# Ledger of designs, part 8: miniprotein binders against Putative cysteine synthase

Target 1, 336 residues: Putative cysteine synthase, of Sinorhizobium fredii (p55708)
Amino acid sequence: MLHTTVTQLIGQTPVMSIDVPGRNATLVLKIEKNNPGGSMKDRMARSMVIAALQDGRLPPGGTIVESSSGNTGTGLALAALEFGLRFIAVVDHHAAPDKIRMMRALGAEIRYVEGDFREDEVAVVERQRLAAQLGAQLPGALFMNQSDNPANPEGYTGLVDELVAQLPDGIDAFVGCVGTGGSMTGISQRLKRNNPAVRTIAVEPAGSIVFGKPGHPYYQSGTGTPAGDEVGKVLDYGCIDEGVQVTDTQAFETARYIARRKGLLVGGSTGGAIYKALEFIGAGKLTGTVVTTVADGGEKYLGTIFDEEWMAKRRLLDPAIAAQLDGWLFGKARAA

## First folded at step 8 (miniprotein)

Design a17N (from q8 with R17N)
Fold by ESMFold2-Fast, scan of step 8:
Structure a17N (fold): chain B 336 residues (1-336), chain A 116 residues (1-116)
Amino acid sequence: as target 1 above (336 residues)
Amino acid sequence: SPEELFRQAYKYLLMGNFEEALKRLEEVVKENPDHPRALYNIALVHFWQGNTEKSIETFERAIEVDPSNVLYWAWLAFLLYRTGRPEEARKVLEEGLQRFPESERLKELLERLKKE
């Protein structure tokens, strides 16, 4: 099919399988990094913009405002450009420079919050406040408010329809990362409407507070809810069968392992989801078709996760992780 | 029912399946050719698909059916400007302002068009 806009390239992403025959399981990766903005967030960004334009909350030629320096900001910048809208990204001094440059390249206006914000929790609160103020006060403007926006999870329903078509033998489990809760909610609700027996497992970083554990710092970006923040209102705990934590070392060593063994560059949160999926398969807790997403690409992490010196200085390297992964993937399974 | 078809179309729009959304909306128009809400949604689907000329034609039809919805005038003017037809966009905004002299949206679009 010949597409005429970049937003039409969102979705229809491929799947790749990794068989674990000794454990009666297949891990399926939905390659969401192939979206034009480089992540699965393109789906929810397009959804939120379309919903707002369709119901009149955002007028034609209007202005989108959001507090994001990450994948959501990139998706919104892309959608705004295509649909004839302005996009204002509200950011703080903690924002990664390359993500800011990507949004600027797509025509986004960048607004920094004022003040000396050294703690992420305080900076996040001020970013949200400024974004809400701009959305309320600028002519024709709307604060998208992704964490509370029902179009966020709805944007992921097409991903499930693609999976159902790509996996005709069925889906037994979905393992995914939880941040705002939009993708876990949208995917889990849609999967369970098709088959209520599907197991849904949400993965958060160790130090994230989504499932009530004590908070502490973590290096995984774009996933979890750090101490001091509020968990997104779009997260439907009722569609999640189990919440689990993954350490930075487990997540990042797994991302490095997948790159070297499979030639696929995945982001840190994807490494965490793969680690937990394989751990559950190795323990006999999951069998059959187990799906996760490659939410974004490892090329965004070449100076961090894939840099030996960066990893070593933060004490994140652990060769035991590769050994664990080899054991789960290639070790002998016990008879059921 | 039209409401069920609109609900289905909305779901398809949010998942990015514009073809299936359009089919449901066209079913509404087939039963009632003068349904302004259906025409509005069809025009938006054409815009989402990059079929801007079809979107313009459909908004023109929507205004014929329901000239009292200021949003239709705003969309038509915006799309005319975006497709390099600024004189036509200006005329649509001026005509719209005669109908809706208090419309802040139409005034804002006209001001933006003058600045460019």
Scores: ipSAE 0.595, ipTM 0.854, lowest interface PAE 2.3, mean pLDDT 88

Design a18L (from q8 with F18L)
Fold by ESMFold2-Fast, scan of step 8:
Structure a18L (fold): chain B 336 residues (1-336), chain A 116 residues (1-116)
Amino acid sequence: as target 1 above (336 residues)
Amino acid sequence: SPEELFRQAYKYLLMGRLEEALKRLEEVVKENPDHPRALYNIALVHFWQGNTEKSIETFERAIEVDPSNVLYWAWLAFLLYRTGRPEEARKVLEEGLQRFPESERLKELLERLKKE
């Protein structure tokens, strides 16, 4: 098929399996990093823009505004280019630097929030305030407000249809990262509509407040809800069977492990989802076909997660994680 | 029913399945050639597929069917402008402003066009 626009390339992503024979399980990775914007957020960004254009909230030649950690902003920048829209991304220094560069390369206008924030802190209140203000004050502008936008979860339903076609023997569990809650909600609701017995597990960073734990800073980008923010209204807790936390060390060491052992560069939040999926498989809590997403690629994290000096400086390295992963995958630690 | 076909088309649009959405929207128009919402979405699908001339033709049809929707005038003007037809875009905006003299949307587009 000869496509004429980049957003037509969104979806139809491949799957890859990692067998865990000692645990009667197979971990299936939905390779969402293969979307043209480099992440699964392309699906919801396209959905939100189409919905807004369809109902007239966003005029032709208008401006979209969003508070973004990077991946949503990249997807919105792509959609803005295709639909002749201006895009303003409101960002803070918690976002990975290469995600900001990618948005700029796609023509996005970048607005940094003011103030002194650490790189492990999310300036969420100021980001949301500025984005809402710009959406209200600029002519023809709309604050997409992904955390409260019903088109966000709707954008992920196609991912489930793809999984069902790719995995004809069925899906026993889905383990995914939660931030706004859009992907967990959209995926979980559609999976459970097809088979109510599918177990759904949402993974948030330690320090995220989605499941009521105390908030503290974390390095994982594009996932979780930090202290001071409100959990997105699109999250349907009723479709989530279990919410769990993953530490930065667990997530990042797992991403590094997958790169070195499988040759697949995954993002930090993906490392967290894989870690929790394998932990549950190792404990016998999940069996059969266990699906997670490679939400974005490790190429955006070469100067952070995949840089040993960056990891060491932040005390994030722990060789015990590789030993745990070897134990879950192979029943004992491997030499290489 | 046309209502059910339109609902199916909307779901396909959000999934990015443009051909499947378009087929259902075209079936709605077969049953009701003057369905403004279906024409609007067909025009958007053509624009998204890069078929800007078909999009322009469909918005012209949408205005003939429902000249009271300022959004259709704004879209037609915008597409004419971006395809290198600024004089036609200006005429559409001026005619639209005669119908909708207080439309901030049309005024904004006219000012953008004058600056470029």
Scores: ipSAE 0.491, ipTM 0.813, lowest interface PAE 2.5, mean pLDDT 88

Design a18W (from q8 with F18W)
Fold by ESMFold2-Fast, scan of step 8:
Structure a18W (fold): chain B 336 residues (1-336), chain A 116 residues (1-116)
Amino acid sequence: as target 1 above (336 residues)
Amino acid sequence: SPEELFRQAYKYLLMGRWEEALKRLEEVVKENPDHPRALYNIALVHFWQGNTEKSIETFERAIEVDPSNVLYWAWLAFLLYRTGRPEEARKVLEEGLQRFPESERLKELLERLKKE
């Protein structure tokens, strides 16, 4: 079909395999960075907007409001443009200029939270409050509230249908990052409806509180739940077989490794999911077809993760990670 | 059943699978031509595919079948306005406000139209 709108281009993303010789496993990457907004969040943004329009919570020509300066904001901005809506992105004063410029280019209105926040204060709480207030007070406006919105996980159902068609011999495991929990919930529930034996592993940053471990700061963006925030209501713990943590060093060194060895620029959270998938394959805990997503591209992280001086200054470099990855990818299979 | 077919269409809509959704919605309308919710969703899909004139025609049919849903009136007026038919949009809004005199949605659309 010849497509007439950008939202029709969402999905049908390719897959790429990385064989793990000696481990009876193949790591499959679902290349979600190929969505028109540059991330898998396009799927969820479209889903939330369509659901709201269909149930009448959002009127024709209405306004969507969300607290996001990242991938979700970009997805909502393009969906709003295509569906004839206004989009107000609620951001804090620490939002990166390039992320704001991208949303403005797509017609988003930017609203900054007021206040002088300390470096350790949780500005996300104030963004959430302002977004909710605007949604309640402005005529024809709706706060999308992605972390509690049931249309968020439903947006990822198509991703699973694509994977099933692309991998006809079956899927043995899915390893993915957990932020709001929407993608983990949507993907895991749909995979388990097709095959209840599929193993689902959720990866959060070390310092994130999703699985009850103590909170501390982390550099991974767009993933996890920081201390002081609440875990999203869309996360269905019942469909997740295991929750694990990945450090910033493990995630970022893995992203750098994949760039240098495979020529694929992936984001930091994707590096973390790949690290954990390969660790489990290396330990013999996962075999067969193991799937993860390239949630967004490394092009957004050229001045951070892929900058040696940025990494060194924050003490995030560790050459042991590359050696560990080589061992899992090319080492001998572990004896049963 | 038509109800089950409609639920299947809704799930395809959330996935952005417009062709699969339309196929099922069209089957609902073939069995029940006066199904206003199916007509509403067909009209939305036409709009999302860029087929705005088909969307307008389908919303007109949805209103004929169920004139009691203010949302259908709001959509029709909005699309007429966006396609350069502001006088027809105004007439739809005026007629809608006679049926729904306290509708904030219709009042807001009429105010937007006046700004142009």
Scores: ipSAE 0.026, ipTM 0.563, lowest interface PAE 8.0, mean pLDDT 86

Design a18Y (from q8 with F18Y)
Fold by ESMFold2-Fast, scan of step 8:
Formats: sequence, structure tokens, C-alpha cells
Structure a18Y (fold): chain B 336 residues (1-336), chain A 116 residues (1-116)
Amino acid sequence: as target 1 above (336 residues)
Amino acid sequence: SPEELFRQAYKYLLMGRYEEALKRLEEVVKENPDHPRALYNIALVHFWQGNTEKSIETFERAIEVDPSNVLYWAWLAFLLYRTGRPEEARKVLEEGLQRFPESERLKELLERLKKE
């Protein structure tokens, strides 16, 4: 079909495999960075906007408001542009600079939360409060509230339909990052509806509170729930078989490893999901077809994760991670 | 049934599968040509696919079927303005306000469009 709008280009993303023959497993990457907004969030942003227009909660020519670390905001900016809406993104200084620049390029209005916050400190509560206030006070405005919006997980059902068609021999496990819980919920529910034996593993940053662990700051963006915030209502714990944590070092070193060894530039949360998928495969806990998503691209992290000085200054470099990955992929650590 | 087809269409809309959604919605209209909810959604799909003229035509038809739904008047005015027809948009909003004098939605939209 010849498409006439950018939102029609969302979806139909490719898959790439990384074989682990010594462990009787294949890691399959769903390349969601190929969406027009650069992330899987395009799917849920389109879904949320369509649902709000359908329900009449968002009027024609209205204003979308959302608290975003970048990817959701980019997807909403894209949807707003195509559907004739204004978009206000409420952000903090934890957000990656290139994600902010992308939202501005798409016509989004950026509003920073007031106060002094550290680079590794997520001001989610303050962002949510300001976004809700703007949605309530501005004429024709709606706070999308992605963490509690049922259209968020519904936006990912098409991703699963694509995976099932692309992997006709079946899917044994899905390993994905959890933030709001929308993608984990939408993907896991749909996969288990097709095959209830599929194992679903949710990955959060160390320092995130989704699975009841003590909270502390972390550098990973667009994933997890920080201390002081509430886990989103869209997260269905019943469809998740296991929740695990990944450290910033594990996630970022893995993203750097994939770039250097496979030529695929992935974001930090994707590095975390890949690390945990390979750890479980290496331990014999997962076999067969193990799927994860390349949620966004590493192009947004060239000045952070892929900059050695940025990593070193924050004590995030650890060459032992590459050795671990070599061991899981090839049965032993590789020299050089 | 029309409700089953409508439910299917809604799910396809949320997935961005506009062509599949449109097919189900058109089947609802075949069974009931004056079904306003189906007309509303057909108009939205045309807008989302970039076919603004078909969207305008469909909203005009939706108003003929159900002139009591203020949302259809708001959408028609918005689309007319968006396609460079501001005088027609203003006319639609003024007619809508005669029908719905207490509508804050139409008043707000008229003010917003005038400032652009």
C-alpha cells in the first residue's frame, strides 16, 4: 500500500536472530527502533490518541499532555502532528538530550519540571503532577496518563501478531523491559492467549521498585518505576512469570557490546533486556526461541552510553561484562 | 451483528490497522446506513489516513443522520479550518451554537480557531 501519513508507517518491523547453538537457543530481536518515531512507543501513542478521540475525551484540535522521558513523547508528538493536535511534553533533566531535541523538531512544546534534581534522579512524581494540572486547566487539553491508560497495552497487540507471523515455529519466551508496564502487559497477554506456555520475563533497572526491591537512583531512561512513585495500573502482574533487575553497568556494557559485535545500535534498556535474556540462556533457564525488543536506537545515546568518558566518569565501565556475554554466547570468554 | 463488527473495528483502530477497521465499519453501515457511531468512526479513519475530503463528507452525512451530536459539528468545523476553509468552519460553528447555545466545546473551539 502507498501510505499518505507517517502514523501509517508504524509497525511491520523486522526481526533479527542471534544464535546460541551451545545452549540450544536463539535470541530474536524485534527491531522496534525502526518505527518512524524511533521506538516501540509509537504503537501505544497512536493507540492512546485514537482511543481518546474515539471516546470524545480529546476534542478535535485539542491538546495532548504527557509526562515523558522521551520515547512516549516522541510518539505522541508524531500522532499529534498527524491528527491535528497540540502536544505538551512535561520533562525533567533525567531525559536524554536527543530525545528532547527530537520532540521539539516534531513541534512539541517542552515544559521542564521546577526544582533542582540530579542527573541520575528521576522527578516522575513532579512530572506527573504538572502534566495532570495542565490537562485539567488548559482548554481542550487531556493528560494521556500512560501508566493508567488501558489503550497503552492495547497498542502492542499488533507487535505480537507480527512476531507470530515472523516466527512460525513458535515462541518459547519473551524478555522485555518494564516501566509503565504497558508493553509487558500487552505483549505478554497476547502471547499467552496464543500459547499459554510462553515464559514472560520482565526486566527493571536495579533501583526500580516494580517488583518490591528497595529503590535507589539509576541512569537507565524510559524504564522502571523510581522510589516514591506508584507502579502503573496498566501492569498486569498475572501475565508475568518472573521479574528481574539489571544494573546500569550490565545494560550499558551490553548495548556497547552489541554495537561493536553485531553493528546494531540499541538503547540502554534494550541492552538490559539482552543481558538478562543471554544470562538466562547461559544458565539453561531458557531454551528455544527467546524474543526481546530493540525498543529504541542507540543514536539517542551517542553522548552517554557510547561515550567512554561519560561512562568512565560515572564508574559504569566493566570489561567483565563482555567476557560474560562471550561465555554465554560461545561457551567460554573470547580472547581479544 | 453490528455491535460485534463495531467492537472488531475499534480493536483494529487501536492497533492502527485502519483498512481492516474501515472494512468492518462499512459493513455496519451496509446493515444500517444511518448508524451515526459507525459514520463517526468512518470519518475519523478517513482523517487518520490523510483523506480529509472524505472525512468532511462523512461528518456532513453524520450530522444529517444525527444533528443532535455536538461532537460531529465540532469535527466538521475543525476539518474545514484545517483544509484552508476558515469561513465555512466559522459558519458551521455558528450554526452549531444556534443549535447548542450552551455548548462550551463549540465556544472553546471557535475561540481557538480564531486565534490561529
Scores: ipSAE 0.365, ipTM 0.750, lowest interface PAE 3.7, mean pLDDT 87

Design a37E (from q8 with R37E)
Fold by ESMFold2-Fast, scan of step 8:
Structure a37E (fold): chain B 336 residues (1-336), chain A 116 residues (1-116)
Amino acid sequence: as target 1 above (336 residues)
Amino acid sequence: SPEELFRQAYKYLLMGRFEEALKRLEEVVKENPDHPEALYNIALVHFWQGNTEKSIETFERAIEVDPSNVLYWAWLAFLLYRTGRPEEARKVLEEGLQRFPESERLKELLERLKKE
């Protein structure tokens, strides 16, 4: 069909497989970076805007406000532009610079929170407060509040329908990153409705509080819940079989590895999900068809994750990670 | 049932599956041509598909069926303005404000359209 709007191009993303024959497993990557806004967040952003316009919470010609590290903001900017809305993105310096540039290119108004925050610190409480204030005080404005918005997980159900059609032999496991919990919830609930035996594994950064571990700063953007914030209401713990943590070094070295060995530029959170999927496969805990998402592209991280000086200055380089990945992908596990 | 059709349509809307949503909504309208909520949702689907003229026609029909829903008036005025018909948009807002003199939504939209 000939489409006349960019938001109609959201979805129908391809899949790519990485075979692990020595472990009786195949890692399948759902290439969500191919959405028009460059990430899987396009699905959720469109869903939230449609829901708010449909029920009248957001008036025609209104203003949407959101606290975003980048990807959600890009998706909202796209939807706002197409649906005749204004978009105000409340941001901090934890977000990748090129994500902010993308939002500006799409006409978003950028509002920085006040204060000095380290690059590895997320000013989420300050962002949420400012976004809520703007939503309450500006005429015709709505704070989307993605972490508590039920349209957030609903936006991802189409991704599962695509996967089922693309993988007719079935899906044994899904490994995905958790931030608000929207994608993990939407994907996991839909997969388990189709097959309750599908194993779902949620990956958070080390230093994130989603699964009750102590909080501390981390460099991974667009994932996790930092100390001092509340885990979003959209997260359904009941649909998650296991929650695990991934370090910045593990996530970023894995993203660099995939770029160098497979020619695919993935974001840092994707590197973390791939690392944990391969770790579980290497340990014999996952077999068969294991799915994860390439949530966004590495093109947004060329000045950070893919810059050796940036990595070295932050003590994030570790060549042992590449050796570990080689062992899981190409080494043969000895039977116990 | 109409409730089940609406529930299915809403889920398809959030997935961006507009043709599937439209099919369910059209089944409601086939059974009840004067169903304002179904017409409202059909108009929104046309808007989200980029079919703005069909959206305008459907909102006009929704107002004919239920002139008491201020949201329908706001949408019609907004879409008329977006399609380069500001005089018609103003007339819709003025008529709507006669019906809903205290509507903050219609007053706000009129002010926004003046600034653009």
Scores: ipSAE 0.646, ipTM 0.876, lowest interface PAE 1.8, mean pLDDT 89

Design a37K (from q8 with R37K)
Fold by ESMFold2-Fast, scan of step 8:
Structure a37K (fold): chain B 336 residues (1-336), chain A 116 residues (1-116)
Amino acid sequence: as target 1 above (336 residues)
Amino acid sequence: SPEELFRQAYKYLLMGRFEEALKRLEEVVKENPDHPKALYNIALVHFWQGNTEKSIETFERAIEVDPSNVLYWAWLAFLLYRTGRPEEARKVLEEGLQRFPESERLKELLERLKKE
């Protein structure tokens, strides 16, 4: 099929399997980094824009505003360009620099929140306030408000239809990252509608408050809810069988491991989801076909996660993680 | 029913499955050629697929069927402008403003065309 617009390239992403010898399990990676904006957020961005145009909340030629970690902003910038809209992204210093560069390249206007915030601090309250203000004050503007927008989880239902077609023998579990809760909600509800026995496991950073644990700063971007913020209304706790935490070290060392052993560059949150999926498989808690997403690519993290000096300065390196992963994957630590 | 076909089309639209959505919308139009909501959604699908000429034709039809929906006038003017037909876009906006003198959407579009 010949496609005529970039947004038509969203979806139909491939899958890759990693066999886990001796564990009666296969880890399946849904390669969402292959979307044209580089992440699974393209799906929800398109969905939110289409819904707003369809119901008249957003006028033709209007302006969309969003508080973004980068990936959502890239997806919205793509959708705005294709649908003839202006896009304003409200950002803070926690966002990966290359995510901001991608949004600028696609014509997005970048608005930074004011203030001196630490690199491991998310200025989420300030971002939400400014985005809401701009949406209310600018002519023809709409604050998309992804955390409370029902079109956010709806955008991910197509991902599930793809998985069902790609995995005809069935899906036993889904392990995914939780931030706004949109992807976990959309994927989990659709999977359970098809088969209520599917296990759904949501992964948040250590220091995130989604599942009621004490809050503290973390380096993982585009995932979790930091202390002082409110968990998004789109998150349906009822469709999640288990919520778990992953540390920055576990997530980032796993991303580095996958790059060096499999040749696949994954983002930090993806590393966390893979770590937890393999931990559960290794413990015998998950068997059969276990699915997770490669939500975005490691290309955006070459100056951070994949830079040894950046990792060392923040005390994030731990060679024991590679040994754990070898143990789960192969039933033994790798020799040399 | 047309309502059920619309619900299916809406789901497919949110998934970006434009061909599946279009098939269902076209079935509604086969049954009721003067269904303005179906024409509106068909026009949007054509625009989102990059088929702007078909989108313009369909919005013209939607206005013919239901001239009282200001949103159809706004879309037609926007698409005419976007395809390099600014004089036609201005005429559509002027006609629309005669029908909807308090429409902020039409006023905003007309102001944008004057600046460009």
Scores: ipSAE 0.388, ipTM 0.767, lowest interface PAE 4.0, mean pLDDT 88

Design a37L (from q8 with R37L)
Fold by ESMFold2-Fast, scan of step 8:
Structure a37L (fold): chain B 336 residues (1-336), chain A 116 residues (1-116)
Amino acid sequence: as target 1 above (336 residues)
Amino acid sequence: SPEELFRQAYKYLLMGRFEEALKRLEEVVKENPDHPLALYNIALVHFWQGNTEKSIETFERAIEVDPSNVLYWAWLAFLLYRTGRPEEARKVLEEGLQRFPESERLKELLERLKKE
């Protein structure tokens, strides 16, 4: 009848379509920003905590530790608060400030890694080391280790069941961002069990090493695997038909475009996934029902991606991106 | 089979589909009312649904059926504390420690509760 816990509100997110009739395609957005923690990571965070409590690796009243860029940490903070656990989030300078504020608001303890790093550098090795150390040394503590945790991809299987019910005419493709690989793996495996012909496309930032390209710094937060880190064990390359890269400019300009032209505030990684989905649709490589996720909301990026001075200072603005998007969506530049 | 019902229930738990998980677990208990693993998982579902009193009752039943699982004792004590019953929580932990004197889990929880 009535839910009495916020974690029960996770999932059952809506879908929104953007028709591309000149290309025989419909882009379907799974609005995962509507989860109570503001992102799709709520699904895997709840899954990981439930699995650890259920099998006894984490005791009731224990402490969870994770290395997080924000969204996973927010989901874990929410689950920890509701399930009576302490949560320690190990973070670096790469995390968006509002993501840190959200975790603090939910009662998380924030631990910054030591050292001076550039804004576009990820201190992933230092984060992982500190998180593992805390999990091993603190009483009743468990390092969740999302990149290697099989409950991570399992947490996303419910998203697919929702999509299948919401899209009874079928799904032709899924385009999603890859970070740990959990969502790509969980979603892709379950989609392909239902229909092995579904095309699955994983999007990583330019400078990420997931698909063997040379590593370099990038501004996109919470996605990709930076040079010096290992690709997570939860990523199943066998369920991914194609891996592609998206630049910071392409991702961020697309997020800005969707906000200004469609009225939907999306995060940077979502901008990247939408850009690549529309690029493939525009090239005739994807047709029919093409699904992607609005992984989190643009509200977390108002001081970065949606701030023109922040974008300009980092040389990330490019009005050509809006023109490309207009061309793919409408077959021409949008009228004034 | 009970094994298949548990497999389905676990998948539903990770999806957050607690009512679907509960239905499968209740089928196991209908066939075997004294199945301690099914009672354990039903108690956890009640906790995750916010039905804390039902969770407590079910953990009490699970301990009656199988007092040898230290996890059941830890959960019962934790939930009693959360519902404003700290003296009952202490008694459960002290009784559990008599049965499992080397349990670091029970010792840690008892220390945590005492600091309140």
Scores: ipSAE 0.654, ipTM 0.877, lowest interface PAE 1.8, mean pLDDT 89

Design a37Q (from q8 with R37Q)
Fold by ESMFold2-Fast, scan of step 8:
Structure a37Q (fold): chain B 336 residues (1-336), chain A 116 residues (1-116)
Amino acid sequence: as target 1 above (336 residues)
Amino acid sequence: SPEELFRQAYKYLLMGRFEEALKRLEEVVKENPDHPQALYNIALVHFWQGNTEKSIETFERAIEVDPSNVLYWAWLAFLLYRTGRPEEARKVLEEGLQRFPESERLKELLERLKKE
């Protein structure tokens, strides 16, 4: 089929497997970084814009407003450009610089929240307030409000249909990152509708409050719910079998490991999901076909996660992580 | 049933599976050619597929069967303007404002076109 618009390129992403010898498991990576906006968020961004235009909440030629750490904003910028809409992205300094540059390249207007915030501090309350204010004040504008938008999880159902076709022998578990909860909800509900025995494991950063643990700052962008914010209404806890936390060090060292051992540049949240999937496989808690997503690419994190000085300055380096990963994958730590 | 076809079409729209959505919507129109909501959704699918001329023709039909929905007038004017037909867009907006004299949406679109 010859495509005529960039939004038609969303989806139909490939899968890659990593066998785990001796543990009766295969880790399957759904390569969502291959979407035109560089992340799986393209699916939900298109879905939300289509739903709002279809029901008239957003007028033709209108303005969409959203609070984003980057990936959702990139997807919305792409959809807005194609569908003749203006897009205003409300951001904070927690967002990776290259994610901001991508949104600008796609024509998005960038609005920074006011105030001095730490690099590891997510200014979600301030972003949400400004986005809601702009949506209310500007003519023809709609605050998309992804955390409460039912079109968010609906956008991911096509990803599951692709996985089922790509993995005809079945799926035993899905391990994914939780932010708004949209992807975990959409994917988990549809997987369990097909096979209720599928295990679904949601991974949040240490310091995130999604599963009721005490909040503290974290560097992982585009995932988790920080202290002081509310967990999104789109998250269906009933379809999640287990919620687990991953530290910044575990997530980022794993992303660095995958780049050096497999040649695949993955984002920080992906590193976290892979770490937890391999930890559970190594412990014998997950067997068979274990799926996770490469939600976005490491290309956005070359100046952070993949920069040794950036990592060292924030005390995020730990060579023990590579040893743990070697142990789970190959039955022992690799020599230097 | 037409209701079930409509629900299926909507799910396919959110997944970006536009051909599957079109098939369901066309079945609704086959049973009821004057179904304005189905025509509206068919017009939107054509727009999202990049088939803007088909979208324009379908919105014209939607207005013929239900001229009382201001959203159809706004879409038709917007698409005419985007395809380099601003004079036709102005006529659509002026006619629409006769039906919906207090529509802020139509007034805003007309004001923008007059300034270009």
Scores: ipSAE 0.654, ipTM 0.882, lowest interface PAE 1.8, mean pLDDT 89

